# VHH binders against q96fz2, part 267

Target 1, 269 residues: q96fz2
Amino acid sequence: CGRTSCHLPRDVLTRACAYQDRRGQQRLPEWRDPDKYCPSYNKSPQSNSPVLLSRLHFEKDADSSERIIAPMRWGLVPSWFKESDPSKLQFNTTNCRSDTVMEKRSFKVPLGKGRRCVVLADGFYEWQRCQGTNQRQPYFIYFPQIKTEKSGSIGAADSPENWEKVWDNWRLLTMAGIFDCWEPPEGGDVLYSYTIITVDSCKGLSDIHHRMPAILDGEEAVSKWLDFGEVSTQEALKLIHPTENITFHAVSSVVNNSRNNTPECLAPV
Below, E stands for the ipSAE of ESMFold2; O stands for the ipSAE of OpenDDE; V2 stands for 0.75 times the mean of E and O plus 0.25 times the DockQ between their complexes.

## First folded at step 13 (VHH)

Design Z6 (framework vhh_8pnl_2; at its last look DockQ between E and O 0.01; V2 from the best seeds 0.00; counts 0 for: loop humanness VH .151 < .165, pae E 15.1 > 2, unsure alone 64.5 < 65, placed apart)
Fold by ESMFold2, look of step 13:
Structure Z6 (fold): chain B 269 residues (1-269), chain A 120 residues (1-120)
Amino acid sequence: as target 1 above (269 residues)
Amino acid sequence: QGQLVESGGGLVQPGGSLRLSCADAGSTFSDYDMGWYRQAPGKERELVARIYIGGTTKYADFVKGRFTISRDNAKSTLYLQMNSLKPEDTAMYYCAKTYRWGSSPEYDYWGQGTRVTVSA
């Protein structure tokens, strides 16, 4: 998983993240650093994207079922990193394989501190390698969406009059992540950064690519992954597996260039 | 700007063997999926073999059983052992790496290639 869409305006995104706390009360997540949110149809590593995490990470004795939403850097920078420039990191932290998460210090240490997050996106892109050629077919991959009257059809979003019908009720993709907090040696603000956990692809995606993000399907899975106050690392890791509850469609090669930020990136072809 | 350098190409007789090497001068070799591709004049570049970060391999149908891809992360080097070479294997062979699992083709990095010629 190396490319996503997360294009909703902040207010629409926030409403899509409505949840129930432990007592069943409807809530919206509280933002931190909202001015760092940069919506785009075409997000790549090192950019900021919104994640959910427990309020308990920020407030002593807070209700651990309450959620904060914050932009974080894609590409985990370990708290022990000593260089001043995060691009000097000698290994790739964009993704974390589930089968080795407890073997790699960069991921095991923050996971042991309960630094679990839910990475938000409209969906993600993946390129299918065509046999016998170097050509690749990009796909946009996302949760199945509710179909009521003319709501939820991504093909209908091409017109401005239809945008709200598609996106106002969009079910965001919720991916399991790990984050860490790094203090730059030169001083300045603490850097929050994340990695996306990956697993083997489900059968439905295996013809496109052999790996997929670990998707948290439903509020129980999301709540358990976030709630490091009540859910142990061992129990949380049981949530990490492939899912078949996923759909996709082919998109044009416009998305190939990460500088292209247009609705065409995710439009069906 | 020239991070991958292929070597080991040359002229061989049918049935012969060659070992191609691809040295990566970059500092993050172990974080890349790697592959060998080939291109005959006037034809499209085609996959020969891939090896993923986790060590799994995939081969094009035409080479399965004759070629073996491998990597040595400590030496930052990718290999292709080619046995039982046929005239149809004549092509320029390219090493490629992809920085991100599943990333866009724009992030593929290519070597300059090494020529393999199998006499008719």
Scores: ipSAE 0.000, ipTM 0.195, lowest interface PAE 15.1, mean pLDDT 85
Fold by OpenDDE, look of step 13:
Structure Z6 (fold): chain B 269 residues (1-269), chain A 120 residues (1-120)
Amino acid sequence: as target 1 above (269 residues)
Amino acid sequence: QGQLVESGGGLVQPGGSLRLSCADAGSTFSDYDMGWYRQAPGKERELVARIYIGGTTKYADFVKGRFTISRDNAKSTLYLQMNSLKPEDTAMYYCAKTYRWGSSPEYDYWGQGTRVTVSA
């Protein structure tokens, strides 16, 4: 996964992230560093994206079931990194393979500390190789959407004319991530950054791409992944597997350029 | 959600200029795609111009380079500079914010509008 969309306004995004704590109380996640949030139809690595994480990461003795929403840098910068510039990192940390997560120090260490997060997105992009050509067809991949009163029988944004009807109560894609905290050697603000865990693609997506993000499907999966106080690393990793509960449509080549930041990126063609 | 308030409308002669403003009292102005729409008497509301969160702009065909949409995120204000105005541009002009982009404006959040009258 090297490209996502996350364009919802902060207020809409917050409401979309409504949840129940362990007491069954309805809550909205509180923001940390909301000014770092930059909505975009075309998010690339090194940009900031909103993630969910347990309040316990910030507050001692906090209820670990409570959630914080925070923009973090895409591309994990390990805490042990000693260079002053994160761009000097010599290995790719955009993604973490599920099968080697425990073999890589950059991912194992923060995971062992309970630094699990849920990366939020409208969806993600993947490119399919066209047989016989050097051309690649991009696809937007996302959760099937629930029928709303406005959308009628529309279960997905499968046509351009339906897009404007489906964004109310949009179900965000929830991807499993690992984050770390890096303190610059020269001082300054602590950098929070994340990697997306990837798995082999489900059958439905296999013709498009052989890898996919580890998607946490449902509130229980999201809650367990985030609750590092109650859920062990071993138990959490059981949540990491391919899901068939996705849909997708072809999009234009506009998304190929990371500078393009318009609805045309995710609109069906 | 903050209320959108349009201003800058008025009476102008053909060939004249107006600058419309739309103030958003909300703190999340920069998170929304913004647009100007207009509705003439007896006609349907139509898109005039849109500016996306990325700064890209889109104009209706009838604009033909006469209007410029811009935004100041620090001031939470949307603008429409209208030059070379024509009688056909007479309408109520509405500011809208949206994350529901599309061809129809029915899902946008609207201001109350400002009236533009172009007459000799």
Scores: ipSAE 0.869, ipTM 0.932, lowest interface PAE 0.4, mean pLDDT 92
ESMFold2 (binder alone), look of step 13: mean pLDDT 78; pTM 0.797

Design Z7 (framework vhh_8pnl_2; at its last look DockQ between E and O 0.01; V2 from the best seeds 0.00; counts 0 for: pae E 19.5 > 2, placed apart)
Fold by OpenDDE, look of step 13:
Structure Z7 (fold): chain B 269 residues (1-269), chain A 120 residues (1-120)
Amino acid sequence: as target 1 above (269 residues)
Amino acid sequence: QGQLVESGGGLVQPGGSLRLSCADAGSTFSDYDMGWYRQAPGKERELVARIYIGGTTKYADFVKGRFTISRDNAKSTLYLQMNSLKPEDTAMYYCAKTYRWSGSDSFDYWGQGTRVTVSA
């Protein structure tokens, strides 16, 4: 996964992240550093994206079921990194393979500390190789959206008309991530950064791309992944697997350029 | 959700200029696509200009370079600079914001409008 969309306004995004704590109380996640959030139809690595994480990461003795929403840098910068510039990392930390997560120090260490997060997105982009050509067809991949009474079975926003209605109650894609905290050697603010865990693609997506983000489908999966106080690393890792509960549609080549930040990026063609 | 409030409308002669403003009392102004619509008497509401969160702009065909849409996120204000105004530009002008994409360029939130009258 090298491209996502996350364009909902902060207020809409917050409401979309409504949840119940362990007491069954309805809550909205509180923002940390909301000014770092920049909505975009075309998010690339090194940009900031909103993630959910347990309040316990910030507050001692906090209820670990409470959630914070925070923009973090995409591309994990390990805490042990001693260079002053994160761009000097010699290895790619945009993604973490599920099968090697425990083998790589950059991911194993923060995971062992309970630094699990849920990366939020409208969806993610993947490119299908066209047979016999060097051309690639981009696809936008996301959760199936709930049918509103007025809109027929909107399994996929496959038409402009359907696309107009789907954003009222958009179900955000929830991807499993690992984050770390890096203190610059020269001082300054602590950098929070994340990697997206990837798995082999489900059958439905396999023709498009062989890998997909580990998607946490449902409130229980999200809650367990975030609750590092109650859920062990071993138990949490059981949540990491392919899901068939996704849909997708072809989009224009506009998304190919990371500088393009318009609705055309995710619109059906 | 903050109310959109338009201002800057008025009476102007053909060839004149106006600058419309739209103030958003909300703190999330920068997170929305913004646009200007107009509605002339007896006509349907039509898009004048749109500015996306990324700063990209779109104009209606009738604008022909006469109008410029811009935004100041720090001030939570949308602008429409209108030059070379014509009698045909007489309308109620509405500010709008949206987080949805539609083929029809629909918006979710609207101001009350400001009246622009172009007359000799």
Scores: ipSAE 0.835, ipTM 0.914, lowest interface PAE 0.5, mean pLDDT 92
Fold by ESMFold2, look of step 13:
Structure Z7 (fold): chain B 269 residues (1-269), chain A 120 residues (1-120)
Amino acid sequence: as target 1 above (269 residues)
Amino acid sequence: QGQLVESGGGLVQPGGSLRLSCADAGSTFSDYDMGWYRQAPGKERELVARIYIGGTTKYADFVKGRFTISRDNAKSTLYLQMNSLKPEDTAMYYCAKTYRWSGSDSFDYWGQGTRVTVSA
């Protein structure tokens, strides 16, 4: 997984993240660094995307079931990285394979600190290798959406007002991630960065690509992944598996250029 | 095959330097992981260096700090700076690209190659 869409305005995104804490109280996540949120239909590594994480990461004695939402850099920079420029990192950390997560220092260390996050997106893109050509067919992949009376599907709306209702009710894709905090050696703000955990593709996606992000399907899975105060690493890792509760459609090659930030990137073809 | 065109190969003495370029005619250059491969006569192609979409680089062990991969997304061009060349570096050098951000060793698109010859 190396491309996502996360285009909703901040207030719409925040409302889509409504949740219940462990006491059953309805809440919205509290933002950190909201001005770093850069919505786009076409997010790539090194860009910032919003993630959920436990409030306990920021506040001593906080309720670990309460959530913070914060933009983080895609491409985990380990806390032990010693060079001044994160682009000098000599290995790719955009994804983390679930089967080796406890063997890779870059991921094992932050995971052991409870640095679990939920990566938010409208959905992700994946490119299918086409037999007999060198060309690839991009797909937009996302949770099945609740159908409303006036449409709950991409491309079903025929006016701007109906498009607003589609996206106002959009179920965000929730992917399991690991984050780390890197303190630049020459000073400056702490860099929060994440990786997306990957698993073998479910049967429904296997014709597109052999890997998929580890998707957390439902509030129980999201809560357990985030709550490092109450859920051990061992228990949290049981949440990491493929899901068949996913849908997709083909999109045009407009998305191939990461500079293209338009609704056409995810429009059905 | 297709849109990748390598240049900058040639004959050089041991210890010399060359800079290889790979032009990509496609407008989606910045969305690809890129790499340089080489193939000596009678050998399989082997990875020399790769650069991921995020800018991370990796080198084969035999490079030993002598080569530097870089990219210029504005010019849709990949580079390989080759210093301290040895006769063992004699090969056809290929540019390759793939959509995979994971850095797999599978590349989808290949250039025609440029020859590098290092001889006394």
Scores: ipSAE 0.000, ipTM 0.110, lowest interface PAE 19.5, mean pLDDT 85
ESMFold2 (binder alone), look of step 13: mean pLDDT 79; pTM 0.806

Design Z8 (framework vhh_8pnl_2; at its last look DockQ between E and O 0.01; V2 from the best seeds 0.00; counts 0 for: loop humanness VH .132 < .165, pae E 18.4 > 2, unsure alone 64.5 < 65, placed apart)
Fold by OpenDDE, look of step 13:
Structure Z8 (fold): chain B 269 residues (1-269), chain A 120 residues (1-120)
Amino acid sequence: as target 1 above (269 residues)
Amino acid sequence: QGQLVESGGGLVQPGGSLRLSCADAGSTFSDYDMGWYRQAPGKERELVARIYIGGTTKYADFVKGRFTISRDNAKSTLYLQMNSLKPEDTAMYYCAADYRWSGSSEYDYWGQGTRVTVSA
């Protein structure tokens, strides 16, 4: 996964992240560093994206079922990194393979500390290789959305009106991530950064791409992944697997350029 | 989202200029795609210009380079510079915000409008 969409306004995004704590009380996640949020139809690595994480990461003795929403840098910068510039990392930390997560120090260490997060997105993009050509067809991949009486699935949206309606109560994609905290050697603010865990693609996506993000489908999966106080690393890792509960549609080549940031990026062609 | 409040409308002669402003009282102005619409008497509301969160702009065909949409996120304000105004531009002008921009105005959040009158 190298490209996502996350364009919802902060207020809409917050409401979309409504949840119940362990007491069954309805809550909205509290923002940390809301000014770092930059909505975009076309998010690339090194940009900031909103993630959910347990309040216990910030507050001692906090209820670990409470959630914080925070923009973090995409591309994990390990805490042990000693260079002043994160761009000097010699290895790619945009993604973490599920099969080697425990073998890589950069991911194993923060995971062992309970630094699990849920990366939020409208959806993610993947490119299908066209047989016999150097051309690639981009696809937008997301959770199936609830059909309204007047609108079919977003994948079948053939009109601007139908497309707009589907954004009412949009179900965000929830991807499993690991984050770390890096203190710059020269001082300054602590950098929070994340990697997205990837798995082999489900059967439905296999023709598009062989890998997909580990998607946490449902409130229980999201809650367990976030609750590092009650859920062990071993138990949490059981949540990491392919899911068939996704849909997709072809989009225009506009998304190929990371500088393009318009609804055309994710619109069906 | 906060209340959108338009200003800058008025009476102007043909060939004249106006600058419309739309102030957002909310704190999430930068998160929304913004646009200007207009409605002339007896006509349907029509899109004038859009500016997306990424800064990309789109204009209606009738604008023909006469108008410029811009935004100041620090001031939470949307602008429409209108030059070379014509009598046909006479309308109520509305500021709109949305995150569903796809060519429709159905789901936009609207201000109360500011009146522009172009007359000799």
Scores: ipSAE 0.861, ipTM 0.926, lowest interface PAE 0.5, mean pLDDT 92
Fold by ESMFold2, look of step 13:
Structure Z8 (fold): chain B 269 residues (1-269), chain A 120 residues (1-120)
Amino acid sequence: as target 1 above (269 residues)
Amino acid sequence: QGQLVESGGGLVQPGGSLRLSCADAGSTFSDYDMGWYRQAPGKERELVARIYIGGTTKYADFVKGRFTISRDNAKSTLYLQMNSLKPEDTAMYYCAADYRWSGSSEYDYWGQGTRVTVSA
C-alpha cells in the first residue's frame, strides 16, 4: 500500500471519525497539529495524513479509550535514527509486514511502547500487474458504502457525477498502523511518523495484488488497536488479518502521477 | 524477476545533457521503489535520486536541481534526466530496485551500470 486518497475537509473528516468511548459516550476525536493536514485524492509516502491514536500518548492518566487525530508523516522514522535529516533514511518504512513486525527493530520498538495508530483514508490504490505485459490497471479500494436514499438510491459510487453526493456519509477506511517519535539530534520539533501494516491479500483482492493493508473493520477492532492502556501488544496483533469486507473499482491512469490531485483519480472507469 | 538494464550513458561536454534509462524486463516494475546511484573512480557508491512507488522523489544535495528522476510504468522504465553536467558527475550510474512491501532496507537488485563521462 503506497497510495491513498484522503481528501475530505477537516470538519467533514472529523465528523466521520465520531466514536464511542469505553463508557459508551459519543465523541469526536480532538485534533493535534490540524494545520499539517493536507487533503488530497492522491497521497503518497512522505506526505502527512491523519491518524487516530490514544489520548494516553499525550496526557498523563488520560482515558486510553479517548482518541486524538493528528497528521503524521507517512514513512516511519525510527526513534533510534541518528542522522539529522529524516529524508536520508535508506530503507522503506512506508509499510510493515505483519509476519516480520516483531523481527524488525524499526517496528518492534515502537509497537512495544504501545505506539499503535489507525491510518485514515477514503480508500487506497493498487495497481494490478497483468502477467506477460508491462500494462498496469489501477484500482481504488475501499469499504463497502451504505446505500441510503441520499447517497445510494441511484448506485452513487459507480460514476464520477455520483461521487459528490456520497462523501457526506463516507465510511473511512481504517488501517492498522504503527507510529514512532523521532527527536532531531540538533533539536527542534519531535517528528511523528507512521507505517501501515500489511497482510496477504484476501481472496477478493488477490487478482489485483498479493498484499493489502491490515484493515480494522468496525469500532471494536479500532478501539482495541488504539487502546494500548487496556489491550496488550499480543492481543492487539490478533486484530491483524485480511478482510473480505472490501470493494473496489477500476480507475483511469490519472492517479499514476502523484501530482494529480483531482476527483478523477478515484472516479470509476 | 527481470533484470535492470541501463542505457543512455556516454561522453558529453560540460553543461551538456544526457537522459539515462533503466528498463525492467520483468512485470513487477510498479511494485518497486527505484533509485539511481553513481560510483566515481576511487569513491564509494552514492545515491543520486530515488523515486518511491506512487511517485514521490528524493535527490542528493549535490544534484542542486540539475537532475530529474521519473518513471513510466507503462513502459517499465526509469529515467534520469541529467542537465548542466559537470566533470564531477563522471561516474558509473546504476539503477536499483527495492520491493516496497518487503519493509527491507536492502536493495533487491541492481543494474550493470552505464558510464557517464563529462570531459573537462
Scores: ipSAE 0.000, ipTM 0.123, lowest interface PAE 18.4, mean pLDDT 83
ESMFold2 (binder alone), look of step 13: mean pLDDT 77; pTM 0.782

Design Z9 (framework vhh_8pnl_2; at its last look DockQ between E and O 0.01; V2 from the best seeds 0.00; counts 0 for: pae E 13.4 > 2, unsure alone 64.2 < 65, placed apart)
Fold by ESMFold2, look of step 13:
Formats: C-alpha cells, structure tokens, sequence
Structure Z9 (fold): chain B 269 residues (1-269), chain A 120 residues (1-120)
C-alpha cells in the first residue's frame, strides 16, 4: 500500500470521524495542525494525511479514549534518526509488515511506547500485474458503502448535490498505523510521521495483490487500537489481520501519475 | 537519555511514614510506565508498585493499602508514599522506567536506589 485517496474537505472529514468515547458520549476528534491537511484523490508517500490518535499522547491525565486528528507524514521517521534531512533515511518506512513488526527497531520501539494511530483514507489504490505484459491495472479499494436512499454509487455522483450525498456519508477506510516523533537537529517542530501496517491479502484481494493494509473494521477495533492507556501492545496486535469486508473497482491509468488530483483517479471504468 | 535519581529514604520508627521521590532528568518522562521495586538483604528484587502511562496502578499484595504510587509528569517525578511502615519494609528502594510490549512494562532503566530502614 503506497497510494491512497483522502480528498474530503476538512469539515466533511471531521464529521465522518464522529465516535463514542468510553462513556458512550458522541464526539468529534479535535484537530492538531489542521493547516497541514492537504486533501487529494492521489496521496503518495512523504505527503501528509490525517490520522487518529489518543488525546493522552498530547495531554497529561487525558481520557485515553478521546481522539485527536492530525496530519502526519507518510513514511515513519524514527526518533533515533541522526541526519537533518528525512529524505536521507536509507530504508523504506511507508509500510510495516505485521509478521516482522517486533523485529524492526524503527517500528517496535514506537509501538512499545503506545504510538498507535489510525490512518484515514477514502480508500487505497493497488496495481494488478497482468500476465504477459508490463502493464498494470489499477484498482480503487475501499469499505463497502451502504446504499443511501436516492443516492447512488461513486459512478452515479454526476452533480454537486449527488456528490455531496455520496461523500458526506462515506465510510472512511481505517488502517492500523504506528507513528513516531522526530526532533530535527536544526530545530523546529517535532515531526510526526507514520507507517501503515500490512498483512497478507484476503481471498477477495489476492488476485490483485498479495499484501493489503491492516484494516480496523468497526469502532471497537478502532477504539482498542488507539487506546494505549488501557490496551497493551500484545492485546492490540490481536486486531491485526486480513479482512474480507472490502470491495473494489477498476480505475483508469490517470491515477498512475501521482500529480493527477482529480475525481477521475477513483472513478470506475 | 533519562537518568533516575531516588531520594527520601531514611531511618524511621515502626508505624511511621516516608515519601520517596524519583526524578528523571531526561525528556519524554510521560512516555513511560514507571515502577518502584525493593531489595532486602539476601532477597531478590521485588515489585512494590507501578503506574502505567494512563494512570492505572498495580501494587504488590504485601504493601497494598499502605503505599501509594503517583506521578507528576510536569515535574518528571515519580512518588511513593509509604505509611504504616513495618520492620519488614527495610530495603533498598529503586525506581524503574520501562516500555510496554505485553501486559506489563519491560523495564530498561533503573535508579541507584534509596535506603529505607525501619527500626524495630
């Protein structure tokens, strides 16, 4: 997983992240650094995307079930990184394999500190390698969406009113992530950055690609992954597995060029 | 990195009280679980109390109800309030800093200890 869509305006995205705290009270996550949110149909590594994390990471004595939403850099920069430029990191941290997460220092250390996050997207893209050619077929992959009365699928959203109804009710993809905090040697703000945990693909996706992001399906899974104050690392890792509750459709090659930021990137073909 | 310094030990009569402090001069104190351990002469080091990042606490059976662990993240300081002290509480007391991989912290950093003596 190396490309996502996360295109919703901030207000729409925030409403889609409504949740219940441990007392059952309905809440919206509180933003940190909202000006760093850059919505796009075509997000790639090194860009900022919004993640959820526990308020306890920021506030002494906070209720660990309360959520913060913040843009973080895709591509985890370990807290121990010594050079001044994150692009000099010699290994790829866009993804973290679940089967080796406890063997890699870049991931096991922040995970042991409770630095778990939920990476938000409309869905992700994956390219299917076609036999007998160098061509690849891109797919947009996302949670099954409930049919809203009078509102159709993604492809039926021809007008602003229909687009608003489809995307205003969109169930965001919620992926398990790990983040770390890096202090630049030349000064400035602490850099928050994340990796997406991956697992073997479910049967439904295995013809497209052999790996998929670890998807947290439902509010209980999301709450447990985020709540490092009450849920241990060992217990949280039980949430990391493939899911069959996923759907997809083929898209045009417009998405191949990461500079293309248009609804066509995810439109069904 | 963090450096743990215990203080507050001393000589006390049975039934008395002491408050132990553990200062961490490092940064990111709030990112860690913390604990107090003790070691009496000729015995193994044993858990007294620990406090997790989220504020939950755990006490050994022999001290529950008499001791209270707390932390002040703004001052990077861990405390152990010890009341109703008994001669059996005589030991060297250590604070520890750890990180979690399972249900309990894996401690990677220990202080030098502070001596508590309860004269019978």
Amino acid sequence: as target 1 above (269 residues)
Amino acid sequence: QGQLVESGGGLVQPGGSLRLSCADAGFTFSDYDMGWYRQAPGKERELVARIYIGGSTNYADFVKGRFTISRDNAKSTLYLQMNSLKPEDTAMYYCARGYRWGSSPEYDYWGQGTRVTVSA
Scores: ipSAE 0.000, ipTM 0.216, lowest interface PAE 13.4, mean pLDDT 85
Fold by OpenDDE, look of step 13:
Structure Z9 (fold): chain B 269 residues (1-269), chain A 120 residues (1-120)
Amino acid sequence: as target 1 above (269 residues)
Amino acid sequence: QGQLVESGGGLVQPGGSLRLSCADAGFTFSDYDMGWYRQAPGKERELVARIYIGGSTNYADFVKGRFTISRDNAKSTLYLQMNSLKPEDTAMYYCARGYRWGSSPEYDYWGQGTRVTVSA
């Protein structure tokens, strides 16, 4: 996964992340550093994206079921990194393979500290190789959406006409991530950054791409992944597997350029 | 919920210029696609211009380079510079907040409008 969309306004995004704590109380996640959030139809590594994480990461004795929403840098910068510039990291941390997560120090250490997050997105992009050509067809991949009177058949928005409908209650894609905290050697603000855990693609997506993000499908999965106070690393890792509960449609080549930030990136062709 | 307040409308001669402003109150302006619409008497409301969160713009065919939509996120203000105005541009102009994404984004929040009259 090297490209996502996360364009919802902060207020809409917040409401979309409504949840119940362990007491059954309805809550909205509180923001940390909301000014770092920049909505975009075309998010690339090194940009900031909103993630959910347990309040316990910030407040001692907090209820670990409470959630915070925070923009973090895509591309995990390990806490032990000693260079002054995160861009000097010599290995790719955009993704973490599920099968080697415990073998890589950069991911194992923060995971062991309970630094689990849920990366939020409208969906993610993947490119299918066209047989016989050097051309690649981009696809937007997301959760099936609930049909509303206003939005019509959102799950089957495979035509431009269907894409013109109102999506009032977009279900966000929830991807499993690991984050770390890096303190610059020269001082300054702590950098929060994340990696997306990837798995082998489900059968439905296998023709498009062989890998996919580990998607946490449902509130229980999201809650367990985030609640590092009550859920062990071993138990959490059981949540990491391919899911068939996705849909996708072909999009234009506009998304190929990371500078393009318009609804056209998401629109079906 | 915030309010959109349009200003800058008025009476102008053909060939003249106006600059419309739309100020927001109560929402994060930079998070939204914004647009200008107009409605002439006895006609349907029509899109004039859009500006996306990324800064890209789109214009209706009748604009033909005469109008420029812009935004100042720091001031939470949307602008429409209108040059070479024609009598046919006479309408109530509305600022709108975008809420739809796709090939044809739509808007969910509207101002009260500002009246533009182009007359000799």
Scores: ipSAE 0.801, ipTM 0.893, lowest interface PAE 0.5, mean pLDDT 91
ESMFold2 (binder alone), look of step 13: mean pLDDT 78; pTM 0.791

